# Ledger of designs, part 11: miniprotein binders against q8pzi1

Target 1, 353 residues: q8pzi1
Amino acid sequence: MNLLKTQLKGDRVLAGKEAVAELYKTGYFGRPKDDGLELSLVEAAYLQSRGKLDIELEGKLLGFRAFFEQASLRQQNFELKYIVYKDLKERGYYVQPSAADFRVYPRGSHPGKSAAKIFVHVLSERQPLSVKLLQESVASAENVHKQFILAVVDEESDLTFYEIKSASPKGEMPEPFPAVKADATFLEDRVIAWDAEASGALYSRGFYGKMLDPERLQLSLVESLYLFSRGVIVVRDRKGKIFSFDEFVEKASEIEGSFLRKYSAYKALRDSGHVVKTGFKFGTHFRVYRKVESIEKIPHSEYLVNVIPEDYEFRLPVMSGAVRLANSVRKRMLFAVEKGEEVEYLDIGRVKM
Below, E stands for the ipSAE of ESMFold2; O stands for the ipSAE of OpenDDE; V2 stands for 0.75 times the mean of E and O plus 0.25 times the DockQ between their complexes.

## First folded at step 2 (miniprotein)

Design u2a
Fold by ESMFold2-Fast, scan of step 2:
Structure u2a (fold): chain B 353 residues (1-353), chain A 118 residues (1-118)
Amino acid sequence: as target 1 above (353 residues)
Amino acid sequence: SPELAEKIKELKLLVEFLKRAAELLKKTGDPEEAKYLAQAIKFLALEVERLKKEAEKLGSPELAKKIDELEQLVEKLAQKIEELKKEGDREEAERLLEEVQKLAREVDKLLDEIRKLE
């Protein structure tokens, strides 16, 4: 055996000058420092498992088990990080330690050829994930033009990778919507527009609601408030009294959970030029289209949208379920983060590394 | 205030991330970590502003004073990170990173003091 001798010190493994030539210049492991090589605990464990080095602690040689146990005491979540690191290395990637856990070079590249293009954050399937912290991590990666990936480790040490990016979706529907006026009535849990000509225009040109019959249009509550706020419809109760904006919100909120939050997202998507359909049967709040030319030839929607509050904590099984649902119907999963009148979007998709 | 307590918890997590990024940058000198650190401080500053708005709703002069101290520390931290981005000398960069780590620890301590007041 021609093994490199190294020493465990704190949260690092230190190797001599020969390790620079044998590990760094050939495989970009570690960091050259003071005429030697400094390896992270994860890198050292991987290299030890492949028979590339010996690790000593206070003059004692450590076998793989003994080193792994020591590393686990010295680094939070060492086991999870090792699982992810080993997987990425076995896939042929060059990987470096990062504040996000790892930065990864694209296939066919390495540290000497180009900049890293991927930040990987490692977490357990059972770990809650704050949407605020997630948005910050995604923005940090995007600010330096890198892809942000979550590596989720389940209880059987199986890995799933998710790409997360901020989104600013822009539709291609014309603005403003042609001026029409329609009388409508708030009935039980629905709004019905009665003017046949205006109803036809809202349905066939605006792609709002669903025709109950050739002359009557049914609108969801968020659609109704949107059209009411633009002066397109006048909504009355059964006794003929016109609703104010606040009265409509109060009534709708009694019927539909998180109504105002959903309305904010609906409004933002419509204002950005999208066709937005409500009452989606796959358990998301909306399905969203960039462009619809004709009611007779509706394309497949681009996005499924779920609206969440800014203080939301993702439970990873729920996030994974939503992403799998979108993939099963060949759509992208978009989370709309409601922040008062502002709405921000996260695009989450499963990726194969 | 449950709202204030939650904001403080989020700020503490962000500060822990900054400490880690600064420590990695000090150990490795990796310029990509410097960019990540710079972006993280921008989010810390925005979240401190949100904390200030939440605290203003409570009308406590003692709490307001501590939030002002926090805002000043975050501003000093941002200035040191900006100096770090422009520094070409390795030993001066390491000194600036030590100051960044010290300021991050002071932010952590002040957040604990704010939490005790609410």
Scores: ipSAE 0.006, ipTM 0.269, lowest interface PAE 13.6, mean pLDDT 82

Design u2b
Fold by ESMFold2-Fast, scan of step 2:
Structure u2b (fold): chain B 353 residues (1-353), chain A 118 residues (1-118)
Amino acid sequence: as target 1 above (353 residues)
Amino acid sequence: SPELAEKIKELKEIVEWLKRLAEFLKLTGDPEEAKELALAIKYLALEVERLKKEAEKLGSPELAKKIDELEQLVEKLAQKIEELKKEGDREEAERLLEEVQKLAREVDKLLDEIRKLE
């Protein structure tokens, strides 16, 4: 008949000695401290909604609405954190609130049995997400061997969960690069290679470009710069003048958005042994294959790749759209973060909890 | 025709890409992404030309008529994207992007009709 009496203090709810037996030993709620139990605001709200405790503030009993309003004033993003906490609890997870967000125990485990394996970061769909902070959070989780998950709350309080991990993709394409040389011309928004033998080799063995006809190969601008920088093709303008590397970059940058950034990622992926297809199929910058044996038997690509700058801020609907796109064609979504000379990768996928 | 079927599949993938680019540009408002749309329509036009050459080998008047409709629809898409590149007003750009998405859906539907004629 008697509910546990607790007291709201700061950003925590304090319960007596009896709460240790009733809440902690039974369901691993709170933290035992000074012969009592210390509950986080989200734990207290959840337990109050379940009829397990009463919450008082300076001698006054708070109903659920009054406590929820107080908690919202005392903790940033309390409403979002409560939505996520409640959902995870109703799915049967044991959840440990942290100063930032949550640590979650895997299915079939609890705090007394093993360590938490999952960090959950809570965001509103409307909040921007810095890629730099995201990379730091992912690295911190991975350093302690935990999975990093974003819990995104939309305007209807619906939840979507995303797993984010660092990636170091490695392809299986053989070295060396095709040993051919070709003359090519920069035309409008692409490069045409004119030598039939070299064009055939680049297409059939290197999986570069598309055959315009049996004798000519059409190359994208990033493919062209990659081949040009390796001395495989010589690129001329319409008047026959040979481009320098800087002249090519300048002209390509006028035509193609974020050209140098895309080129850096293209080069990194090719150098790591992948076949990389341009042409912007699926609304991403690249489609990436670990191994291709022949043009007649091209497998499904492993990754869709979007290239972003180091100072990028994700708008969560854009991130969601990109992940949904990859899932719809049974591929993984990779974000290539351009950091000057280096490229780092984030693998983002939707997960079911 | 296995070759024609493969070309139609490839075109449907390009159309899906175009729809996604338009959706992302509406969400981000990033002018640099408008360059990607311009590139996407050029690739679509190129692949339609390749489809037309393969279809000419079959000598079907009904198929030829549908491919002519496809070429007209792709040209209309190209015109809308050129208008978008010149548009400085964000609200008007979003309206043009919605028209681009609508035209892309019409291309997708016409590709399904062309497939049935095989």
Scores: ipSAE 0.000, ipTM 0.282, lowest interface PAE 13.6, mean pLDDT 82

Design u2c (at its last look DockQ between E and O 0.01; V2 from the best seeds 0.00; counts 0 for: pae E 11.4 > 1.5, pTM E .679 < .8, off the site)
Fold by OpenDDE base, look of step 4:
Structure u2c (fold): chain B 353 residues (1-353), chain A 118 residues (1-118)
Amino acid sequence: as target 1 above (353 residues)
Amino acid sequence: SPELAEKIKDLKLLVEYLKKAAEMLKRTGDPEEAKWLARSIKLLAYEVEKLKKEAERLGSPELAKKIDELEQLVEKLAQKIEELKKEGDREEAERLLEEVQKLAREVDKLLDEIRKLE
């Protein structure tokens, strides 16, 4: 078979008219441009590795190594993109290079038969992932009814794929708290409610806190601020003085440096009809339930929630660990992104491609 | 009475909370903030009732009368907040904020009067 003669120009490989018939119409490689075919660097490297292309630069024939080195100099993360492209191709997908790295067609589909359903973004596990950029990418994919997949390449060039979705979790609890009132005292790192009837109601119907004894309810700082702000409890110091909300927030923030961020997510989840409990046992801020019928029959939580700032950068190993843990216990990992008073959610799950 | 002065300081804090909630409702128009206001005003009403009982125990008819006036203001605010829960109107939230500011001024006057009795 005669190798197709091509030329490396900038960040593309240019092929002649014959390449349109042999590569584009049959394999859906490249884009027709003028009278020829324009290949991305990853497509060209793949085709070269398959013995289909001769690639020239300034009249010199480039072997696979020389081309790969030139491509790496011309395109950021070329080697990672090539690894992912090759893997997806070997899995039987049609893949087109795009601004989002790759558009992937469902198995058994190709360009012209159906739209690409998946955007694949490629990252090294060593690269930080901006939450803001991730949200923008997910929103852009969802706006065109596509899935967003993050392809993470590790040190050994192993691939892990994550599906990332926008989430708007809704709970089914009829009321966030029972219509009761209690006096409470802020101790060191906990708030104790003293009224037996109110404490019992908050525990058994509101699913707040943990009973210290049959009469007294121990509340976390976020539960306490939520209930205090809702006029369910009055929080006093150990001297009997009522806290201002500002004094409460200040004192709570001294104990927990990320208290306000954690509280924003707690508030949003409770206000959206969820039961929210600590996720400490799961290495997360919260475990979240859509509905709890009784304190004796707490179902499995559907969500684990970590709260992150708007300017957060994911460390991919940390993200991977959280997602793996959530999946191991048959839960979804939600990241609650704090945007001032608003909370947006990202659902991150491992997928098999 | 030191106990009375402390209860009024507590009342002042609750009014400041109510004010903040009203400001948030005005800014956001969030119906959940209206629900919050309704709970906050119920808490305030309960503390006013405790203050009333304490004033009655101290035997100050003048103080009791002023607390009764405060109780009536709180009750009116509670009614307005319940209306706001239904309509969620930002303009109504502004009117509510003005009434809460008025309540805060009345609480400050009450504090000043108690300080004069000490």
Scores: ipSAE 0.082, ipTM 0.557, lowest interface PAE 2.7, mean pLDDT 87
Fold by ESMFold2-Fast, scan of step 2:
Structure u2c (fold): chain B 353 residues (1-353), chain A 118 residues (1-118)
Amino acid sequence: as target 1 above (353 residues)
Amino acid sequence: SPELAEKIKDLKLLVEYLKKAAEMLKRTGDPEEAKWLARSIKLLAYEVEKLKKEAERLGSPELAKKIDELEQLVEKLAQKIEELKKEGDREEAERLLEEVQKLAREVDKLLDEIRKLE
C-alpha cells in the first residue's frame, strides 16, 4: 500500500484531500481544513508509528526518530503528551487535542455520535501542581459538564490517571446539637471536660472526643475551640484563667502546625452536618462521617480529609500517596482548600481508563 | 519550622501508604498493590533526599544525624523491596514482605523522633 504523504509545518502536520477520507472520516484523526487535513504532532507520530503516513520536512522524508525529535523541539512536553495519547488510543478511545491537552470520548462513542465527556491534563510526576490552577481547570470542565482527569507520567513512563472533581459534602446529623454546658481545662496539648453529664452528652450524642474515664472527656484542640465558640464549654488554664478565642488560637497554634486552617475545615464540616474525628491513624487531618446514629454502631467513615492553603502546590508523590491510602481503606480522599472563612473541597480519586 | 513540619507530615502519609500496600499485598497478592509498593518507595526516597537538603540548610547537628539515619533506613527498605520484586517463591516473598513492614514501622518511628526535633 502507498502511504499518505504529509508535510511538517510549525506545530502541525499537513495532509492532502485523501487523508480526509482515510484518516478523518474513518478514525476521526485531525481537522479538515482547506481541502486537506491538519494533524497535531501527537496524532501524526501515532499514525507514522502504525505505518499510515510518511512525514516530510522541506523535501526530506523523516523516519520516526527524526520526526519525534522535531516534534519535541516544536511542542512543549511533546514526549509526555505522546505517551498519554498513545496509551489512550491503544485502549480504544477517540481523542482530540484541546487547550486542556486532550478531549476524550466515552467508550463506545466517537466524534459526531456524542460530545466528548473527558478533559485530560498531562503532567510529569516531578512538576508541582498549583491548587489554584487545578481548581480553575476542574471548574472549567464542570461548567461544560465534563470530567477532569489528570494523567501523571512518572520517570519510567508509567501512567496513573486521577479524576478530580469539586465536592460539597453534606452530612445528615440532626439539628440542633443538645444544649449542655461544661467547665474544661487546657492541659498539655488537649482539653479535659469535667462534668459527667455534659461529658456523656458530648461523647454519646455529639460524638466528640474520647472518654478518659466515665466522668471525664478528653477533647482535641479543634473540637475544643468549636465547642468553646458555640458556648458549650468554658476553657480555663491550670490557674483558672478563662481563655478568649484569640488566646486559645495563639496557644493552640504553638502546639499544632496549621491549627487555624485545620479549625476552619473542622468547623465547616461540623456545620454541614458531619461527625469529624482525627485522621491521624490514616495519616490525614480528619476522617468524616455523613451520619452516626449511636456510639454502639459507628459506621465506616466516608472521607479522609487533608486541609491545604489556597496557595498550596501539590507534590504529586504526596497527592498519590494520600489517594492510594484512602482507596486501600475504602474511603474517598478530600482536600479541603482553606480560603479565609470559606472552605472548598476537591475529591481526588485514582481511575482506570 | 512550619514548612519542615508539613514535609514530615507528608512523609508520614507516604509511609502509611507503603505500610498499607505491603499489608494488602501480603493478604491478597494483588499486582496493583505490588505496583504501588514499588512506586511508593521511590517517592519516599526522593522526598527524604529533599528533606536532607533542607535540614542541612537549617544547621542543626541533631536533626542532621536523625535524617542520616532516616536515609539509611529508607535505602535498606528500598533494597528489600527490590529483592521482593525479583522473588518468585511465595513463602520467601511473604518473609520479605514482613521485613518490609518492620522497616516501614522503623521509618515511621524515626519520623516521629525527627518531628520532635524540628
Scores: ipSAE 0.000, ipTM 0.325, lowest interface PAE 13.8, mean pLDDT 83
Fold by ESMFold2, look of step 4:
Structure u2c (fold): chain B 353 residues (1-353), chain A 118 residues (1-118)
Amino acid sequence: as target 1 above (353 residues)
Amino acid sequence: SPELAEKIKDLKLLVEYLKKAAEMLKRTGDPEEAKWLARSIKLLAYEVEKLKKEAERLGSPELAKKIDELEQLVEKLAQKIEELKKEGDREEAERLLEEVQKLAREVDKLLDEIRKLE
């Protein structure tokens, strides 16, 4: 009794001017409009569940079930959005539904005190996540200096939050490679550099490959193509014929899946001043160091990097696995998105709200 | 001993990732998840090798025996992963995923037993 009467119309719930004082000015629910208050469907469901209002449709009072069913017919993913909205409200956040899913104010703030600082997008764990749409969403948030958070709802309605940012990693290595020349052979599935002095320099000063013995250096295929493309090594087949760039790529691609894509990221990371090593120990394509000064004292790497195509669609278990692995070893997880000959990075991390 | 305790902690984290990756692969059949699983197994094998070397330096016969058992489990797990690469049948892939998950749980239990010997 004495509950605010409201009316469901379209994808909104309309309340009179009394709701402005009772709901908007006390809790910033809804948006004042035409001397009344306009509530989103998730706000209305939340307030109804707390006994703050009654909702009518076509002259009939709707209970929570009836309203919830109507709302689900009027908005895609309504139940997911309600779950996230309710959770954020219960954690103490002021939350404003918007064209993006939610604008969220930091703890201790509200619309009358500051601007919203967080955009939250809601997704089911079953839904694929386009990397292109993700990049656009992150860029939109960053252009207005907002944090972008993905709220993922699993099959049991548990929530996981991910912060997603663009990144531009920059290393501190003074030169990408030592000034040496070496002869190398592309064997069956790997490349060996033969010259002892050049191999030692590539290993100890450039931090390329691994010495197999005091004279010989084993190089990965991406390392080999990088050094070859820069004129640092000459790569021959087992019969002494010198590879062209295209011939190397062709043979390497038969051996290593996604070779050119991996190479593009490898090149970009080396060119931007990093030391880049296999991330195999961490289940990633690369582990990346900002600076290595000595082979005798290798620091901890700062990034784990996976390379993906521009049209990639994340499966959320895969994204979650990569992020969790990086967190377990206290590294940042970067996804290098191939865009033609360029690479753009997404930094994805799990966050607590 | 402090180095072994940190290593065991790292291995437990990797086993947890292996179990999650296997569960995800069972649900999805995703080739990318299979690649993550294979990479995780290779990492586990490397870390077990490092654990074995440290145990040899400490001279613990009981620990060495348990690490040999762990090595056998990791080899079986690697064999199951290689079978996934050869299978084109959904039914057989689901069976292999269940076996991988069982083996991951057994590895986790053995890591717990190794920790108790510290």
Scores: ipSAE 0.000, ipTM 0.222, lowest interface PAE 11.4, mean pLDDT 82
ESMFold2 (binder alone), look of step 4: mean pLDDT 81; pTM 0.809

Design u3a
Fold by ESMFold2-Fast, scan of step 2:
Structure u3a (fold): chain B 353 residues (1-353), chain A 118 residues (1-118)
Amino acid sequence: as target 1 above (353 residues)
Amino acid sequence: SPELAKEIKYLKQAVEFLKLEAERLKETGDPEKAKELALLIKFLARAVELLKKEAEKLGSPELAKKIDELEQLVEKLAQKIEELKKEGDREEAERLLEEVQKLAREVDKLLDEIRKLE
């Protein structure tokens, strides 16, 4: 009959012994403390909206609007966190507020049955997302064997959930390169390999380049530098002078923006046993295959890859668009983060909660 | 300019993909496909907004005006796809495809203008 009386104190709402039985033991709301119950501001707002409790501040009863305003003053991004919390609760999840925003229990589980398996971080679509901070958050979640979910709130208060995980993609392509080395020439914005045997092997067994005719292979600049760095091809200018690695990088960088960054990712993917082709038709840097057996029957690629610098800040609508595009063609969106000679990967996908 | 040309090239690729998907929607009339295209159109709207901000940094009013024209075309596509989501109309799907083809032509013109500025 009587609603539970609670007190707003700092960034929490305090309830008596009755709330432990009525809210915690039945629905796992709050945290038992000192023979009472301590509710977070989002939990208290949710429960107040459902008619489960009254909230007072210094003896004055607060309506929902008054409490919401007080909560917004006491907790940064309270409004966004409330939207996400309410949505997850209405989907039937058990949710615990935390310093990382929320810990969520899998469907069919609760605090009394198992540990939380999901960390949810809440963002406005207008907030830039630092790749460095994102990687640290993902690593922290993975170190305790939890899934990391990003909850993005747009201006219409619509929610989109993204699962973000570190990836160490491993392909199944064999290491051997053609035994016959090829001479190649840097022409305009491309490299042409001249030897028919080596060109055929690079194309049909290594899945490099595109045949210009039966005897000559056209290579992209990243493919060319990769093959040159392994001594598989020798690249000359139009006058017959052999390029050094640094000379090739300098010339390629004049033609293609962010060439060295793209090359680092290309090299890492090839070194880990993948076939890597241009992502041109999908608006990405690369499309990546774990295994290709025949040029006549190329399977669907597993990943679309965008290469980004370590100091990159995601613009969430662009990130969403890239993930959306990959999903529409049944591929996963992989972001290759360049860290000097190291490349780290983030696998970002939409998830339905 | 080379970096801006690259961003416009990626926009062209996304528009070509939208064109292929709009052709499929015309053939199938699938309501879930219309919802997918609505999201892709939102992606294009954000990409064009980003290009406009980059062009403003370069201090090119001519380029900014051309990008504004792309923004208007993308907004028109967003309106048409919302109508299509409400009705299974094959004729409206044809009109959406025509608007996507117009956007593709304007992106090609923008890429040509950028190449002239290099």
Scores: ipSAE 0.011, ipTM 0.211, lowest interface PAE 9.7, mean pLDDT 82

Design u3b
Fold by ESMFold2-Fast, scan of step 2:
Structure u3b (fold): chain B 353 residues (1-353), chain A 118 residues (1-118)
Amino acid sequence: as target 1 above (353 residues)
Amino acid sequence: SPELAREIKELKLAVEYLKLEAEKLKETGDPEKAKELAEIIKWLARLVEFLKLEAEKLGSPELAKKIDELEQLVEKLAQKIEELKKEGDREEAERLLEEVQKLAREVDKLLDEIRKLE
């Protein structure tokens, strides 16, 4: 028969010289080594399923099931990697197994024409994903000018692909904010700024808060601390005592979970020239605009932002839900990772392969 | 189950988000934002489908009935939003947004009932 004879050895399948011409030069399967071809377990399983080769172990031919079981014992997450490999191959991509799971060539290209531009990392939907490890993986891909993609396999073996990249968003709002002074009072769980002129300017030009009437502006706690830290407002308690920065943080932290972390992200976004509005907690704390010209003509926001700690572990269904929400409204999903005094961003989006 | 409780909470937040966006659209009269409402409704429909799958694991006929009621309300919202997208009349679009807000509030109430059955 025309089937190539190969041998399973360790975590590789070894083929002779004929395989270099038939599999590597035509389809870029495997890696030429010495006078033969080394196939990964994933490539060998795919080619065996296509009737392209026979696989022997210790003189015995292995059927597909027997080989698949052997491969599963020899490679961590083999079953998930095979599902992803097969899907990408059926979509017409050239795929090379690697330490990052897969290197994928751009659509319409191949190993002989250009470098791989995509790293694909394979995960089960049930595996927790450390934000620290994720950032390291993304940085590694970006350092070699490649895209980083997560391939998430669910319980039904359905695939969803996510592109993850670092982000440094920059808005187009004027900076620094004009010096306006307003007196404000911390009332129960909110801050109210007095004086019609200052309140109007903060609302209509700075896009802060919500007007309660022509003379009173209601500010969120993160907005209030930001304006206070810039000397724009002075915040007093009900008896007229001025808050210090630390006293404000202490009181706000009693009212809002993770207040200081949210404030750090709010400050970073405002300092980078964005308008920031309070969002809902389905993976998002903020709704963010690159530029707003008028309160009467509010454009679509560019980003939904969820603030997470450096030691956060993603549950993939939660991440997926947040990305779906952002995509459903044609916005980008940013996760703001709080690292002490620094905030770093991950841009996560669903991608079509 | 904890999974069902989480999905109900997420769906309730999505409905609240829909109500806020519908209210903004009523205030601004921007017809392009009707497309955003349509995408939010598609996502709500997918969340209801996930709720159905979780409820099947629990084998509760009463819960299944409540989720079917929820699905019908979400489908009704989807139809109203598609009508909004096809209408060029801004006044009719504003009236339809009020109906969408009313249906979204009914969905929110039904979600609270489902949560209490868990």
Scores: ipSAE 0.000, ipTM 0.155, lowest interface PAE 17.6, mean pLDDT 80

Design u3c
Fold by ESMFold2-Fast, scan of step 2:
Structure u3c (fold): chain B 353 residues (1-353), chain A 118 residues (1-118)
Amino acid sequence: as target 1 above (353 residues)
Amino acid sequence: SPELAKEIKWLKRSVELLKYEAERLKETGDPEKAKELALLIKYLAKAVEMLKRQAEELGSPELAKKIDELEQLVEKLAQKIEELKKEGDREEAERLLEEVQKLAREVDKLLDEIRKLE
């Protein structure tokens, strides 16, 4: 069989009419255009490596190395995209290059049978990942009902795949606020509630805090501010002066970093019907329960939550570390993105393709 | 085991990033970078705890001993970053970051020794 002759032009490789029958109708490579076939640079490189076509540039035949070097000059991150494209093709997927990198058909499907269901974005493990750009990419995929997959290429050209989706978690807990107001004191780095009846109700029905002894409840700073803002507790200093909201925030912010940011996420999760506990044991800000029936019958938490600002830039080891830890304890990893008074969630999980 | 090898690979990569970010923080003094280093070290500590449990399941005394040494080094890293977060003096902050980089190199070396035992 004769190799298909093609021409490198700009960021595309152009093939004649024969390529439509040979490559497009059989393997869904390229896009038919102007009586021929238009191939992306990654498709052309893959097909050249398989001995399916010859590529010329201005009358000169390019070997694989020469074409790969030209493609690298013509497309940003070409090397990374090629690595991912080749891997997906070798796994048996049908893959279409797109503006955001790749659209992938689910296993057992192809372009003639169904729509592409997976949107793949490629990046280096060394590249910082903007949360803002990530949220925009996820939203774009979800708007067209596609799954968003992040393909991370490491120094050894090994791939790790992450599924990222927006989340709107809803809990099933009723709001268990007692009628009786609790008096509490800010002591060093914690808040202690003194009223035995209110403390018992907050602990046993609301699942707030930790009983210090049978009559006293220890509350975290985010728990305390939440209950204070709801009028459930009154927080005093050691001299008996009642804290204002701003005074509490100021003092708490000196004790723990990013206090207000963590509080915003805590408030949002509690307001949506969840039980929220510290995630310190798991290296996260929070662990979250959709429903808790009793202290004696506490289920496993559904989510681990890390709170980040909207201008946050992920370093991939930090992101992967959080995801790996959640997976190891059979929980899902949520990143709560603080946007002023609003909190948005990204659910990130490691997947096998 | 394949699972242990994957954890060691992730730890080595994370330590490389730790060394890089510590050097950048010495140059810039950016407090947001100090927070990111603290979070990365927290994940390293949890990964080491998981490695320790896997080594206990495998019943290897040599591996367990090396992972205990790794746990000690990561704990020292965590302590240095907490000191750094509270430090207002430039000269002392630079010295703490140099100690962080030195400890990170010791972690990297110990991970190579653990890899050989696998």
Scores: ipSAE 0.029, ipTM 0.533, lowest interface PAE 7.0, mean pLDDT 84

